# Ledger of designs, part 52: miniprotein binders against Mucin-6 (MUC6)

Target 1, 185 residues: Mucin-6 (MUC6), of Homo sapiens (Human) (q6w4x9r395to579)
Amino acid sequence: GHCSLEGGSFVTTFDARPYRFHGTCTYILLQSPQLPEDGALMAVYDKSGVSHSETSLVAVVYLSRQDKIVISQDEVVTNNGEAKWLPYKTRNITVFRQTSTHLQMATSFGLELVVQLRPIFQAYVTVGPQFRGQTRGLCGNFNGDTTDDFTTSMGIAEGTASLFVDSWRAGNCPAALERETDPCS
Key: E = the ipSAE of ESMFold2; O = the ipSAE of OpenDDE; V2 = 0.75 times the mean of E and O plus 0.25 times the DockQ between their complexes.

## First folded at step 9 (miniprotein)

Design un22 (from ln6 with R66Q)
Fold by ESMFold2-Fast, scan of step 9:
Structure un22 (fold): chain B 185 residues (1-185), chain A 83 residues (1-83)
Amino acid sequence: as target 1 above (185 residues)
Amino acid sequence: SDIEERLEREIELLEKWLEELEERAKKGGISEDVKKLIEEARLLVERAKEALERGDLFEAAVLLIQAWLKLRRAARRLAEEEE
């Protein structure tokens, strides 16, 4: 299965459902029982331009009980808050430069991440067949049915992307970081 | 726990970095964009401390990642403005 985060804020799920959103938060991209030590893959979005409605991917995160790997758009890789030189290897995860513009995070548990650093920060997630029907988050449930790809963190299948995306926020994003303009006042 | 100790150490490092950037900001000559990023990072670190006190390690970790990204952006913009 393949999931992609492209063009700032476009997402294509594992079941090939495309959507777009605007948000300034950390979002759960992938959670699964197949990830060791309560692992989760997450995406961080922030404001990207002059317009308050434009947001873009600024970092991809793998967080577990052992690792807090952050790959940022400015080409810094950290684990547990400490900057790492590439190639960086742990027992189950290796982060390395695949090309002059791409980094790869390879794992022993069926998850692969490729990030494009330039010209636009983008991410590509690949999961093995053991993940089929066992994923949740922005990348969808990987069950071969696109009609339930917008399944919220509460287990409800939504018809629109906005409620789906909002349900997968990670942490308490302050209101001030999410909106600057109130169109009704 | 080991996780709590690591998060506490990260908070200490981010607090030190915040204090350095806030002191540079007090001397003037920085943009509102940089000030806003520093203020947002301070808020995120304070929320991370609150999450850690509640035992919400996942929330604390996420908030610290966001704080670090804000400080990276602030430091880079500040360096550019000083040149």
Scores: ipSAE 0.735, ipTM 0.882, lowest interface PAE 0.8, mean pLDDT 83
Fold by OpenDDE base, second read of step 10:
Structure un22 (fold): chain B 185 residues (1-185), chain A 83 residues (1-83)
Amino acid sequence: as target 1 above (185 residues)
Amino acid sequence: SDIEERLEREIELLEKWLEELEERAKKGGISEDVKKLIEEARLLVERAKEALERGDLFEAAVLLIQAWLKLRRAARRLAEEEE
């Protein structure tokens, strides 16, 4: 399954459903029993301009009982809150520079993350087949059905992206705004 | 717990950083945007402390990450404005 966060406000789920939103919060991208130690992948969005529609991805976070990894445009922060030099390695996670503009987080449990740093901060999430039907969050449920991707954290199917996205907030933030997705996004 | 202790250490580090940035921001010519970022970060740290007291370690961790990101942005902009 492949999930992408592109263009500052565009998301494509594991089931290849595209949608757009504008929010300035931290959201759960991926939760799954397949992630060890209650792990979760999150996306941090913030204002990139003066209007409500000017939002962008500013960081991707992996958080579990054992690990904290924050990938931002300029640095990687881990458990001690300090920036780390790459490559960074834990028992089952490795973060390294893939190219001059891309970082990669590789894991032993079937999660891969590629982050484009420039010119636009974007993220690409890949999960193994063992995650099929066992994911939830903004990246959807990875069951091959796009019609139920907007399932909230409470298990309710939503028709709009805004309510869906808001249900996956990891903090107290303003409500997200929905906008029609460009098929070419 | 180990997680709780880690979060406490992170709070301490962020508070020290906040103090430093706040002092630097007292100088003239600093943009309101930078000051706002610092203030927002301070509030997030306080909320994180409250979450920690409630035993909501996940919420605390998320709030601290948000605070850190704001401080990093503030620090970068502040450095540019001081030049």
Scores: ipSAE 0.554, ipTM 0.825, lowest interface PAE 0.9, mean pLDDT 91

Design un32 (from ln6 with R54E E59T; at its last look DockQ between E and O 0.81; V2 from the best seeds 0.73)
Fold by ESMFold2-Fast, scan of step 9:
Structure un32 (fold): chain B 185 residues (1-185), chain A 83 residues (1-83)
Amino acid sequence: as target 1 above (185 residues)
Amino acid sequence: SDIEERLEREIELLEKWLEELEERAKKGGISEDVKKLIEEARLLVERAKEALEEGDLFTAAVLLIRAWLKLRRAARRLAEEEE
């Protein structure tokens, strides 16, 4: 399955359902029992430009009991708060520069992340077939049915993206959700 | 735990960076944008300390990531303002 974070604020789920949102928080993209050490893939969105309502992807994070890998839009990679030279290898994860504009995080457990650094910071998530029906978060549940792709952190299937996205906030979000409705109108 | 010790060390490092930026801001010539980023980062670090004291390691880690990103943005803006 493939999930993408593109154009600053667009998401396409593993079941190919597209949606857009605005927020200034850390959001859970992917949680699964297939991820070792209670791992989770997350995205950080923050305010962009002079527009008070416009937000964009600023970092992608893989957090587990062993690793806190942050890939930021300014091309710095850290693990557990320390900046790392690329290629950076751990037992199960390798982060390397795939092209002059793309970084890749490859894992031994069926998760792959490709990050476009320029001209727009974007992320592409690929998961192996073992993840089918075993994912939750902004990337959806990967069960082949788009009608329940907006399943909240409480297990409720929503018809709209706003409650779905809000349910997947991670950590503190001070002043993050004074959102405008209809951001593309 | 090892995780708690790592988070405590990250907090210490972010606190030192915050103190440096806050001291620089006091000397004047700093934009409101930079001052706001520093203030937001301070709040995130303080909330991370609270989460850590409560044993909520996940929340502490997430808050520290956001604090670090705010401080990087503040430093970049400072460099731009100084030409």
Scores: ipSAE 0.572, ipTM 0.837, lowest interface PAE 1.4, mean pLDDT 83
Fold by ESMFold2, look of step 11:
Structure un32 (fold): chain B 185 residues (1-185), chain A 83 residues (1-83)
Amino acid sequence: as target 1 above (185 residues)
Amino acid sequence: SDIEERLEREIELLEKWLEELEERAKKGGISEDVKKLIEEARLLVERAKEALEEGDLFTAAVLLIRAWLKLRRAARRLAEEEE
């Protein structure tokens, strides 16, 4: 399964459903019982330009009871906010430079993350087949059906991305709203 | 718990960093953008402390991550402005 976070705040789910949102919060991309130690993959978005509705990805975070890995454009940090040189390795996770512009986080539990650092900070999430039907979050539920990929944290299937995305906020962020006008204008 | 102890240590480190940046901001000559980043980070740390006191360790961790990102951005912007 493949999920992507691309420029312009575009997301494509594991079931290939595309959507766009604008918000300045931390969002849960992926939760699953397949992730050890209550692990969650999250994305951090912040304001990125002159438009008040313009936001972009600033970090991707893996957090569990054992691991805290924050990948931003020029640092990989762990517990206590300390920057690490790459490659960085734990028991189950390795973060390394894949190319001059891409980092990879490889894991023993079927999650892989590729982060494009330049020219635009983007992320590509890959999960193994054991995750099928067992994911929640902005990357969808991976059940082969795009009609319920907008399932909220309370289990409600929504027809719009905004309510779905807002339900996956982490960290008590203010509710994000999506402007009715084109946010790229 | 081990997780709670890690969060408490992170809060202590971030508060020390915040105090240093807030003192620099009081002296003036710092852009509004940097001031806003510092203020936002302070708010995030205070909310993380509240979440920790309530036992919501996940929320506390998430808030501290955002605070760290804000402070790193503030520090980089400040270095660029001091050229």
Scores: ipSAE 0.657, ipTM 0.847, lowest interface PAE 1.1, mean pLDDT 83
Fold by OpenDDE base, second read of step 10:
Order: C-alpha cells, then structure tokens, then sequence
Structure un32 (fold): chain B 185 residues (1-185), chain A 83 residues (1-83)
C-alpha cells in the first residue's frame, strides 16, 4: 500500500483515494496492530501563510512506546529531543539520507517512509501486504475499497473528508477545512 | 514510568529553551511572528503538562513535538532577524 501527502494539503490513501484538506493539527496517518509497541505514524501540519487555505506539512512523526522519530525539513529528532546526524539507527528503524532532497525511514516491520525535503515538504508511506485491512488513519484502511476510506477513529464511515480528518486529530486544534478533491493532484 | 520521566525531562528542556527565546525576544526589532511562535509553543507546553498530569502520555508527547517544532522555527527566524 502506498499513501502520499503532497502539495501541502493533498492526501492519497493506501487504496488510492485522493482528497484534500486544510488543517493545522497533528493527525494520525497510520495505526495498525502490525506496528510494534502501539506505534503510530503522524503528520504535523501548520500554517504556511495568512489565509486558512495556506497550510502545509511540516513534519512526519513516528511514535511508539519505545521510539520517537520526528522528521522535519532540516532536522531529525529522536527520543531525547535532540537533533541527530544521519544515518540514525534504532533497534527496528533506520533513518538515512536517500538523496540530496530525500530522507528515508526504513523499518524491520514493513513500514517505509520517504520524505521529500525540497522544494516542497512531502511524504510517501509504504506498508507491506501484512497490513492489508489492518490500517486506520488518514491513509485509510488498505482493503481495496475506496468507498470506506473515510472511516473515523470511532469506526464511522463519513461521506466527506472534513469529519474524517478531524476524527484523527492527535491534539486539541482547529477543525480541518474540506475542499473539493482534485484527482490530478 | 520511563516514558513519563522522559516526557518530564523534555518539558524541562523546552521550558528552559522558552525562557531563553523569550528573553531574546524582548529586544527591539523582533517580528511579531517570532513572538507568536514562542507564545504558541508556551501554550503547547502547558497543555502537555496538563495531559501528563492526567496520565495521557500520548497526547503529552504529541503536544511537545509540536511545541518543539514551533520553537525551532522561532529560533531560526530570530537568528535571521538578529543578523
């Protein structure tokens, strides 16, 4: 499964459903029993301009009981809150520079993350086949059905992205604004 | 717990950093954007402390990450403005 966060406000689920939102919160991208130690992948969005529509991805976070990895445009932060030089390696996770503009997080449990640093901060999530039907969050449920991707954290299927996205907020923050999906994005 | 202790240490470090940045921001010529970032970070840290007290370690961790990101942005911009 491949999930992408592009253009500052566009998401494509594991099931290849595209949608758009504007939010300035931290959102759960991926939760799954397949992630060890209650692991979760999250996306941090913030204001990039003066208008409500000017939002952008500013960081990707992997958080579990044992690991904290924050990938931002210029820094990688770990459990101790300190920026680390790459490559960084834990027991099951390795973060390294893939190219001059891309970082990669590789794991032993079937999660891969590629982050484009420039010119636009974007993220690409890949999960193995063992994750099929066992994922939840903004990246969807990876079951081959796009119609149920907007399932909230409470298990309710939504017809629009707004309530769906808001349900996956990881902190108290403003509600997301929905905008019509551009399939060409 | 180990996680709780770690979060407490992170809070302490962020508070020290906040103090430093706030002091620097008292100087003239600092943009409102930087000041706002510092204030937002302060609020996030306080909320994280509350979450921690409530035993919501996950929420605390998430809030601290967001606070850290804001402080880093503030620090970068502040450094540019001081030059």
Amino acid sequence: as target 1 above (185 residues)
Amino acid sequence: SDIEERLEREIELLEKWLEELEERAKKGGISEDVKKLIEEARLLVERAKEALEEGDLFTAAVLLIRAWLKLRRAARRLAEEEE
Scores: ipSAE 0.773, ipTM 0.899, lowest interface PAE 0.6, mean pLDDT 92
ESMFold2 (binder alone), look of step 11: mean pLDDT 85; pTM 0.842
OpenDDE base, look of step 11: ipSAE 0.748; ipTM 0.890

Design un33 (from ln6 with W17L A61V V62I A75R)
Fold by ESMFold2-Fast, scan of step 9:
Structure un33 (fold): chain B 185 residues (1-185), chain A 83 residues (1-83)
Amino acid sequence: as target 1 above (185 residues)
Amino acid sequence: SDIEERLEREIELLEKLLEELEERAKKGGISEDVKKLIEEARLLVERAKEALERGDLFEAVILLIRAWLKLRRARRRLAEEEE
């Protein structure tokens, strides 16, 4: 399956359900029991441009008990806070420059991430068939049915993207909370 | 835990780099945009320290990622301004 984060704040799920949102937080993009070491893929969004309503992807994070790989719009790759020269290899993960404008994170466990650095920071997630029906997060549940693609972290299918997205917030977002009076409404 | 030890080390490094930027900012000649990024990074670092002190490792990780992004952006803009 393929999931994409494009054009600042547009997402297309593994079941091909497109949606958009506005938010300036870190979000769970993909969780699955198929990811080793309690792994999760996360997306960091922040304000872009002059408009306060603009939201853009600024980093993609792969987090597990062993690794904290961050790929950022400033073209820096870190693992556990330390900047890495590419190609960067661990036992199960390789991050390398695919083209002058694209980085790729390849894994041994059926997850692939391609990040477009320029002209717009964007991400593309590919998962193998073993992930079918076993994903959760902004990329959807990968069950072949788009009617329940907005399933929240509590397991409730919502009719709107905003409640769905808000349920997948990861951690606090001090900057967003200081600039909005009620970010949950 | 190994994770907690890594986060403590990461906070120490980030804190040192941020203090260096804050000292440069106090000497003047830095734009408001850079000052704001430094202030935002500082707030995120302090909140990450509080999260770690509470044992909220996941929250500390999320806050540290955001702090590094703000710090690197401040450093990059400062370098551009000094050209």
Scores: ipSAE 0.453, ipTM 0.767, lowest interface PAE 2.0, mean pLDDT 81

Design un34 (from ln6 with W17L L69I K70R R72M)
Fold by ESMFold2-Fast, scan of step 9:
Structure un34 (fold): chain B 185 residues (1-185), chain A 83 residues (1-83)
Amino acid sequence: as target 1 above (185 residues)
Amino acid sequence: SDIEERLEREIELLEKLLEELEERAKKGGISEDVKKLIEEARLLVERAKEALERGDLFEAAVLLIRAWIRLMRAARRLAEEEE
């Protein structure tokens, strides 16, 4: 299965359902029991000055109990807060320059990530067949049916992207602290 | 836990980097964009410390990622401005 994050804020799920969102937070892209040591893939979105989008992808993170690998649009790769020279290899993960404009993170557990650095920061996620029906997050549930790809973190299938995306926020964002919209409060 | 210890180490690293950037900012000659990035990173690190104190390890990790991105941007722009 293939999932893509393109053009700032466009996502295509593993079941090929496209959608767009606007947000400046960290989102869970992929969670699965097939990922070792409570692993999760996350996407960081921040405000963009580029005309094609109000928000854009700025980093992709693989977080587990052993590793916190960050690949940023600034072409820096870190693990557990330490900058790494490429190729960077751990027991189960290798990060290397695939082309002059692309980095790849290959794993022993059926997950591959390709990041385009230039001209626009974009990410492409590939998972093996063992992940079928066992994924959750922005990339969808990989069950071969697009009608339930917007399954929230609470297990509810939504008809629209907005509630789906918000349910996969990985933490508290500055904007979420605002508490005033009703003039009668 | 191993995750908690890792987050504590990352906070220490980011705090040190942030202090270095804040000292460089005091010398003047940096753009408002760089100042804003440094200020945002400080706030995010402080919020991460609060999350860690509450035992919210996942929120702490997320906030530190956001802080790191801002520090990386600030450092890169600052290096460019010094050339």
Scores: ipSAE 0.006, ipTM 0.253, lowest interface PAE 9.3, mean pLDDT 72

Design ut14 (from lt3 with K58Y R62E; at its last look DockQ between E and O 0.78; V2 from the best seeds 0.00; counts 0 for: pae E 2.0 > 1.5)
Fold by OpenDDE base, second read of step 10:
Structure ut14 (fold): chain B 185 residues (1-185), chain A 98 residues (1-98)
Amino acid sequence: as target 1 above (185 residues)
Amino acid sequence: GSAEEIRKLVEEAKKHLLEAERLFEEAERLAEEGNLEEAERLLKESVKHLDEAIRLLYEAAELAGDLRLTRELLFLYIELAILIYRVRELEEEIEREE
């Protein structure tokens, strides 16, 4: 399964359903029992312009009981809040520079994350087949059905992206917007 | 707003975050011990501190006047979000056990 966060506010689920939203919050991208230690992948969005529709991905966070990894455009921060030199390794996670513009988080448990740092901060999530039907969050449920990807954290199917996305807010923040915007925003 | 005012807000927010974290950790411990009632109580208190921290953070951001959060504010925000997430997860866990 491949999930992508591109163009600032565009998401393509594991089931290949594309949608867009505008929010300035931290959202849960991926929850799964297949992630060890209650692991979760999160996406942080912030303002990128003056209008409410000008939002963009600014960081990706992997969180578990034992690990906290924040990948931002400028640095990788871990549990101690300090920037780390790459490659950074834990017992089952490695963060390293893939290219001059891309970072990769590799894991031993079937999760891969590629982050494009420039020119646009974008993220690509890959999960193994063992995750099929066992994922939750903005990346969807990876069950091969695009029609139910907008399932909320409470298990309710939503018809709009905004309500779906809002249900996966990690923190307290304003409601997401579903407005037509410049694809580059 | 002034830089000093922003700094004060951030520092205060951090204090609330730390307190929230303390309360959460204690709640988590209590929950593991089966003391769900007390755990819930502490989680509620933790949330109060989180809410205040968030308020202060946004106030600081507003005073800063930046379109985008500064690095410091961003990471503080992320920390807050993470803790909120953990609190919610624990709350749900407690609810399932009840």
Scores: ipSAE 0.620, ipTM 0.841, lowest interface PAE 0.7, mean pLDDT 91
Fold by ESMFold2-Fast, scan of step 9:
Structure ut14 (fold): chain B 185 residues (1-185), chain A 98 residues (1-98)
Amino acid sequence: as target 1 above (185 residues)
Amino acid sequence: GSAEEIRKLVEEAKKHLLEAERLFEEAERLAEEGNLEEAERLLKESVKHLDEAIRLLYEAAELAGDLRLTRELLFLYIELAILIYRVRELEEEIEREE
């Protein structure tokens, strides 16, 4: 399955449901029992550099008990707080420069992440068939049914993106950032 | 000036983050040993430090006059968000065990 974070703040779920949101927080992109060591993918959104009324992806995080990999739009890659030169390899994860504008994180457990660094920071998530029906987060539940793609962290299927997105917030965001969202978010 | 004030706020936020991390690691160990009551107490203490770190980060961002997070503030924010996530996960595990 394929999930994308494009154009600053557009998301397409694993079941191909598109949506957009306006939020400046860290969000859980993907959780699954198929990820080892309590693994999770997170997406960090902040205000856009070209328009402060819009939001954009600024970093992606892969977190497990062993790894805390951060890839930022500034082309900085860290693991457990330390900057890493590419290619960077652990037992199960390799981060490398695929092109002059793209980084890839390949794993041994069926997860792949590609980030576009320029001109706009974007992310593409691919998961193997073992993840089917076993994902949760902003990328949806990968069950072949788009009607329940907005399933919140509490297990409730919502008809709109806003409550769904808010339920997947990973952090306590500063009040000033949240007050500056678009009224039609 | 504002640059010196921002630096002091960031350094203080980092100190609170480090203490929150220490408290979280101790809570995790205690939970693994079955001392859920003490683990829960330490998680509450960790959250107090996380809340203070976030407040200081917010003040630093306001003084910087930019509505976007600079590189240093962004990475500090990400570390705070990760620890908040870990605290919530451990709180849920403790609740399930009780």
Scores: ipSAE 0.723, ipTM 0.843, lowest interface PAE 0.8, mean pLDDT 83
Fold by ESMFold2, look of step 11:
Structure ut14 (fold): chain B 185 residues (1-185), chain A 98 residues (1-98)
Amino acid sequence: as target 1 above (185 residues)
Amino acid sequence: GSAEEIRKLVEEAKKHLLEAERLFEEAERLAEEGNLEEAERLLKESVKHLDEAIRLLYEAAELAGDLRLTRELLFLYIELAILIYRVRELEEEIEREE
């Protein structure tokens, strides 16, 4: 399955449902029992212009009990804030420069992340077939049915992207970072 | 100057993060021992520290005049978001056991 974070605020789920949102928070992009050690993938959005209504992706985080990997536009940072030169490797994860414009995180557990660094910071998430019906977060539930891709963190299927996205915030965001979303975002 | 003000806000935010981590670790231990009511109380206190730390971080970013979070502020924010996530996971576990 394929999930994409494009144009800073456009998302396409594993079931190919597109949506857009504007927010300045950290969101749960993907959770699944297929990710070892309580793994999760998170997306970090920040303001991208002079208006608080303009937001874009600024980092992607992989987190588990064993790993903390932050990929931002110019750095890969692991535990305790140490910047790493690429390639970076753990037992199950390799982060490397795929091309002059793309960075890749490959794993032994069926998750693959490709990050486009230029011209716009974008992310592409690929998961193996074992993840079917076993994902949660902004990338949807990967069950082949787009009607329930907007399932909240409480397990409620919503009809709008804004309620769905808000439910996947990793925590409280200060009011100055919070964004009102468009109905279509 | 503004750099000193920003440094003070960041250091205060880090102190709140440290206290939130201490409270989380104690809550985790209490939950393992079966003291779920006190564990939940400490988790709520941990969240209050995390909320204050995030507020301080954003104030520092505003003083810097930054359109985006600086590297230091971004990683502090991410550390706070990670701990909030872990606190919520433990709260869910406690709720299931009750």
Scores: ipSAE 0.492, ipTM 0.703, lowest interface PAE 2.0, mean pLDDT 80
ESMFold2 (binder alone), alone request of step 10: mean pLDDT 80; pTM 0.778
ESMFold2 (binder alone), look of step 11: mean pLDDT 80; pTM 0.790
OpenDDE base, look of step 11: ipSAE 0.592; ipTM 0.827

Design ut18 (from lt3 with E11R K14R R71K)
Fold by ESMFold2-Fast, scan of step 9:
Structure ut18 (fold): chain B 185 residues (1-185), chain A 98 residues (1-98)
Amino acid sequence: as target 1 above (185 residues)
Amino acid sequence: GSAEEIRKLVREARKHLLEAERLFEEAERLAEEGNLEEAERLLKESVKHLDEAIRLLKEAARLAGDLRLTKELLFLYIELAILIYRVRELEEEIEREE
């Protein structure tokens, strides 16, 4: 399945449900028992200077008991706090420059991450069929049904993105708010 | 100046992060050994240091005058968020054992 984080604050889940949110936090993008050593994928959002949204993706994190890989919009890749030159390889993960504007994190366990660095930082997550019905987080549950894609960390299906997104915060930061339109402009 | 104050706040936040990490690692070890009560006590101590690091980081961001996280502050923020996540996961594991 395919999940995308595009245009600063737009997300399309593994079941192809699109949504948008306001958020300036680190969020759990993907948790699954299929990820080794308590692995999780996280997305970091901050206030945007880009015209496409008021908040934007600024980093993606892959976390496990062994690895703490951070890929930032500034083209910095770290693992466990240390900057790494590409290509960077661990036992099960390789991070490399796929094109002049794209980095890829390939794994042995059915997860692939591609980040677009320019002109806008964006991320694309691909998971193998073994992840079907076994994912949770901002990318949804990958069960083939979009009606429950806003299932919170407490297992409650919400009708709007704001409570769903807030439930997947990885840190102690401001709550996500639905985008408000200015009634006077 | 503001740049000197920001640097001092970041250094102090990093000290609290390092202590929080040390306390978390000890709590994880104690939980693995089955000493859940002491592990929980150390997790609470770790959280106090995390809260202080977050407070200092927020003050540094305020003084920077930018509503966006600077490159310098981004990685510290990410490290804090990761540790908060790890603490929460360990707290849940301890609850399941109790």
Scores: ipSAE 0.585, ipTM 0.786, lowest interface PAE 1.4, mean pLDDT 81

Design ut4 (from lt3 with L63E A64L L67E T70L)
Fold by ESMFold2-Fast, scan of step 9:
Structure ut4 (fold): chain B 185 residues (1-185), chain A 98 residues (1-98)
Amino acid sequence: as target 1 above (185 residues)
Amino acid sequence: GSAEEIRKLVEEAKKHLLEAERLFEEAERLAEEGNLEEAERLLKESVKHLDEAIRLLKEAARELGDERLLRELLFLYIELAILIYRVRELEEEIEREE
């Protein structure tokens, strides 16, 4: 299955349900028992560069008990807080430059991430068939049915994206990613 | 504040983040050993350090104009979010076991 994070704040789930949201937080993109060592994929959103009413993807994180891989829009790749030169290889994960404008994170466990760096930061997530019906997060549940793609972290199927997205925040936003308030609005 | 004052806020936030991480790791170990009460106590201490790190980073962010410091701040916010996520997951695990 394929999930995409495009055009700043547009998401298409593994079951091909499109949605958009406004948010400046780190969100759980993918959780699954198929990911080794409590693995999770996260997406970081912040204010867009030209409009304070828009948000955009600024980093993607792969987290497990062994690895904290961060890939940022500035082409910085870190693992466990240390900057890494590409290609970067662990036992199960390789991060490398696929093209002059794309980085790829390939894994041995059926997860693949491709990040577009230019002209706009975007991410594409591919999962193998073992993940069918076994995913949770912003990319949906990958069960072949789009009507329950907005299943929250509490297991409730929502009809709209806003409550779904808010349920998948990693951490206490807006406290972590607070933005300036507008005194005129 | 000056750039030096902002750097001091960032460094202080880093110290709180490191202490929160240390407390979290100790709490995780205690939970694995079955000492859930002490694990919960240490998680609460970790959260206090996370709250202080967030406060300091918010103060730094309001004054920043240096793009390199903005990048460092972004990575610190990401580390904070990861740790908050781990704390929440461990708290839920402990609650299920009790």
Scores: ipSAE 0.523, ipTM 0.786, lowest interface PAE 1.6, mean pLDDT 82

Design ut5 (from lt3 with R62E L63K A64L L67P T70V)
Fold by ESMFold2-Fast, scan of step 9:
Structure ut5 (fold): chain B 185 residues (1-185), chain A 98 residues (1-98)
Amino acid sequence: as target 1 above (185 residues)
Amino acid sequence: GSAEEIRKLVEEAKKHLLEAERLFEEAERLAEEGNLEEAERLLKESVKHLDEAIRLLKEAAEKLGDPRLVRELLFLYIELAILIYRVRELEEEIEREE
């Protein structure tokens, strides 16, 4: 299955449901028991430089017990807080430059990530058939039914993207990255 | 503030992040061994360090006058978000088992 993060703020789930959101936080993109060592993909969104009413993908994170791989829009790749030169290889993961504008993270466990660096930072997630019906997060549940793709972190299927996206926030989103103001604050 | 003052705040935030990570790793080990009460105690200590790191990072952001520091601040925010996520996942797991 294929999930895409395109145009800064557009997402297409594994079941091909498109949506857009305006959050500025780190979000859980993919969780699955098929990912080894409590693995998860995360997506970091901030305000767009062109339109401050829009959000843009600025980094993608692969997290497990052994690895914290961060790929940022400024072409920096880190693992566990240390900058890495490409190609970078761990036991089950290789990060390399696929083209002059694209990086690829290849894994031994059925997950592939391709990141477009230029002209717009975008990400493409591919998972093998073993992930079918066993994914959670912004990429949906990969069960062949788009009507429940907005299943929140609490297991509730929503009809709209807003509550779904908010339920998949990771972390408290420190003020410097979160620019939205509450009228009551 | 000066770039030096901002760097000191970032460096102090990094120290709190590292201590929070150490406490989290020990809590994870204890939870795997079935010592849920001690794991919960260490997670509470980890959260205090995370809160302090966030406070320092907010102070750094307010004093930011050098655009060269924006990149370091972003990566630190990402590391904090990752650890907050890990702490919440483990806290929920412990609560379900207790």
Scores: ipSAE 0.372, ipTM 0.654, lowest interface PAE 2.1, mean pLDDT 80

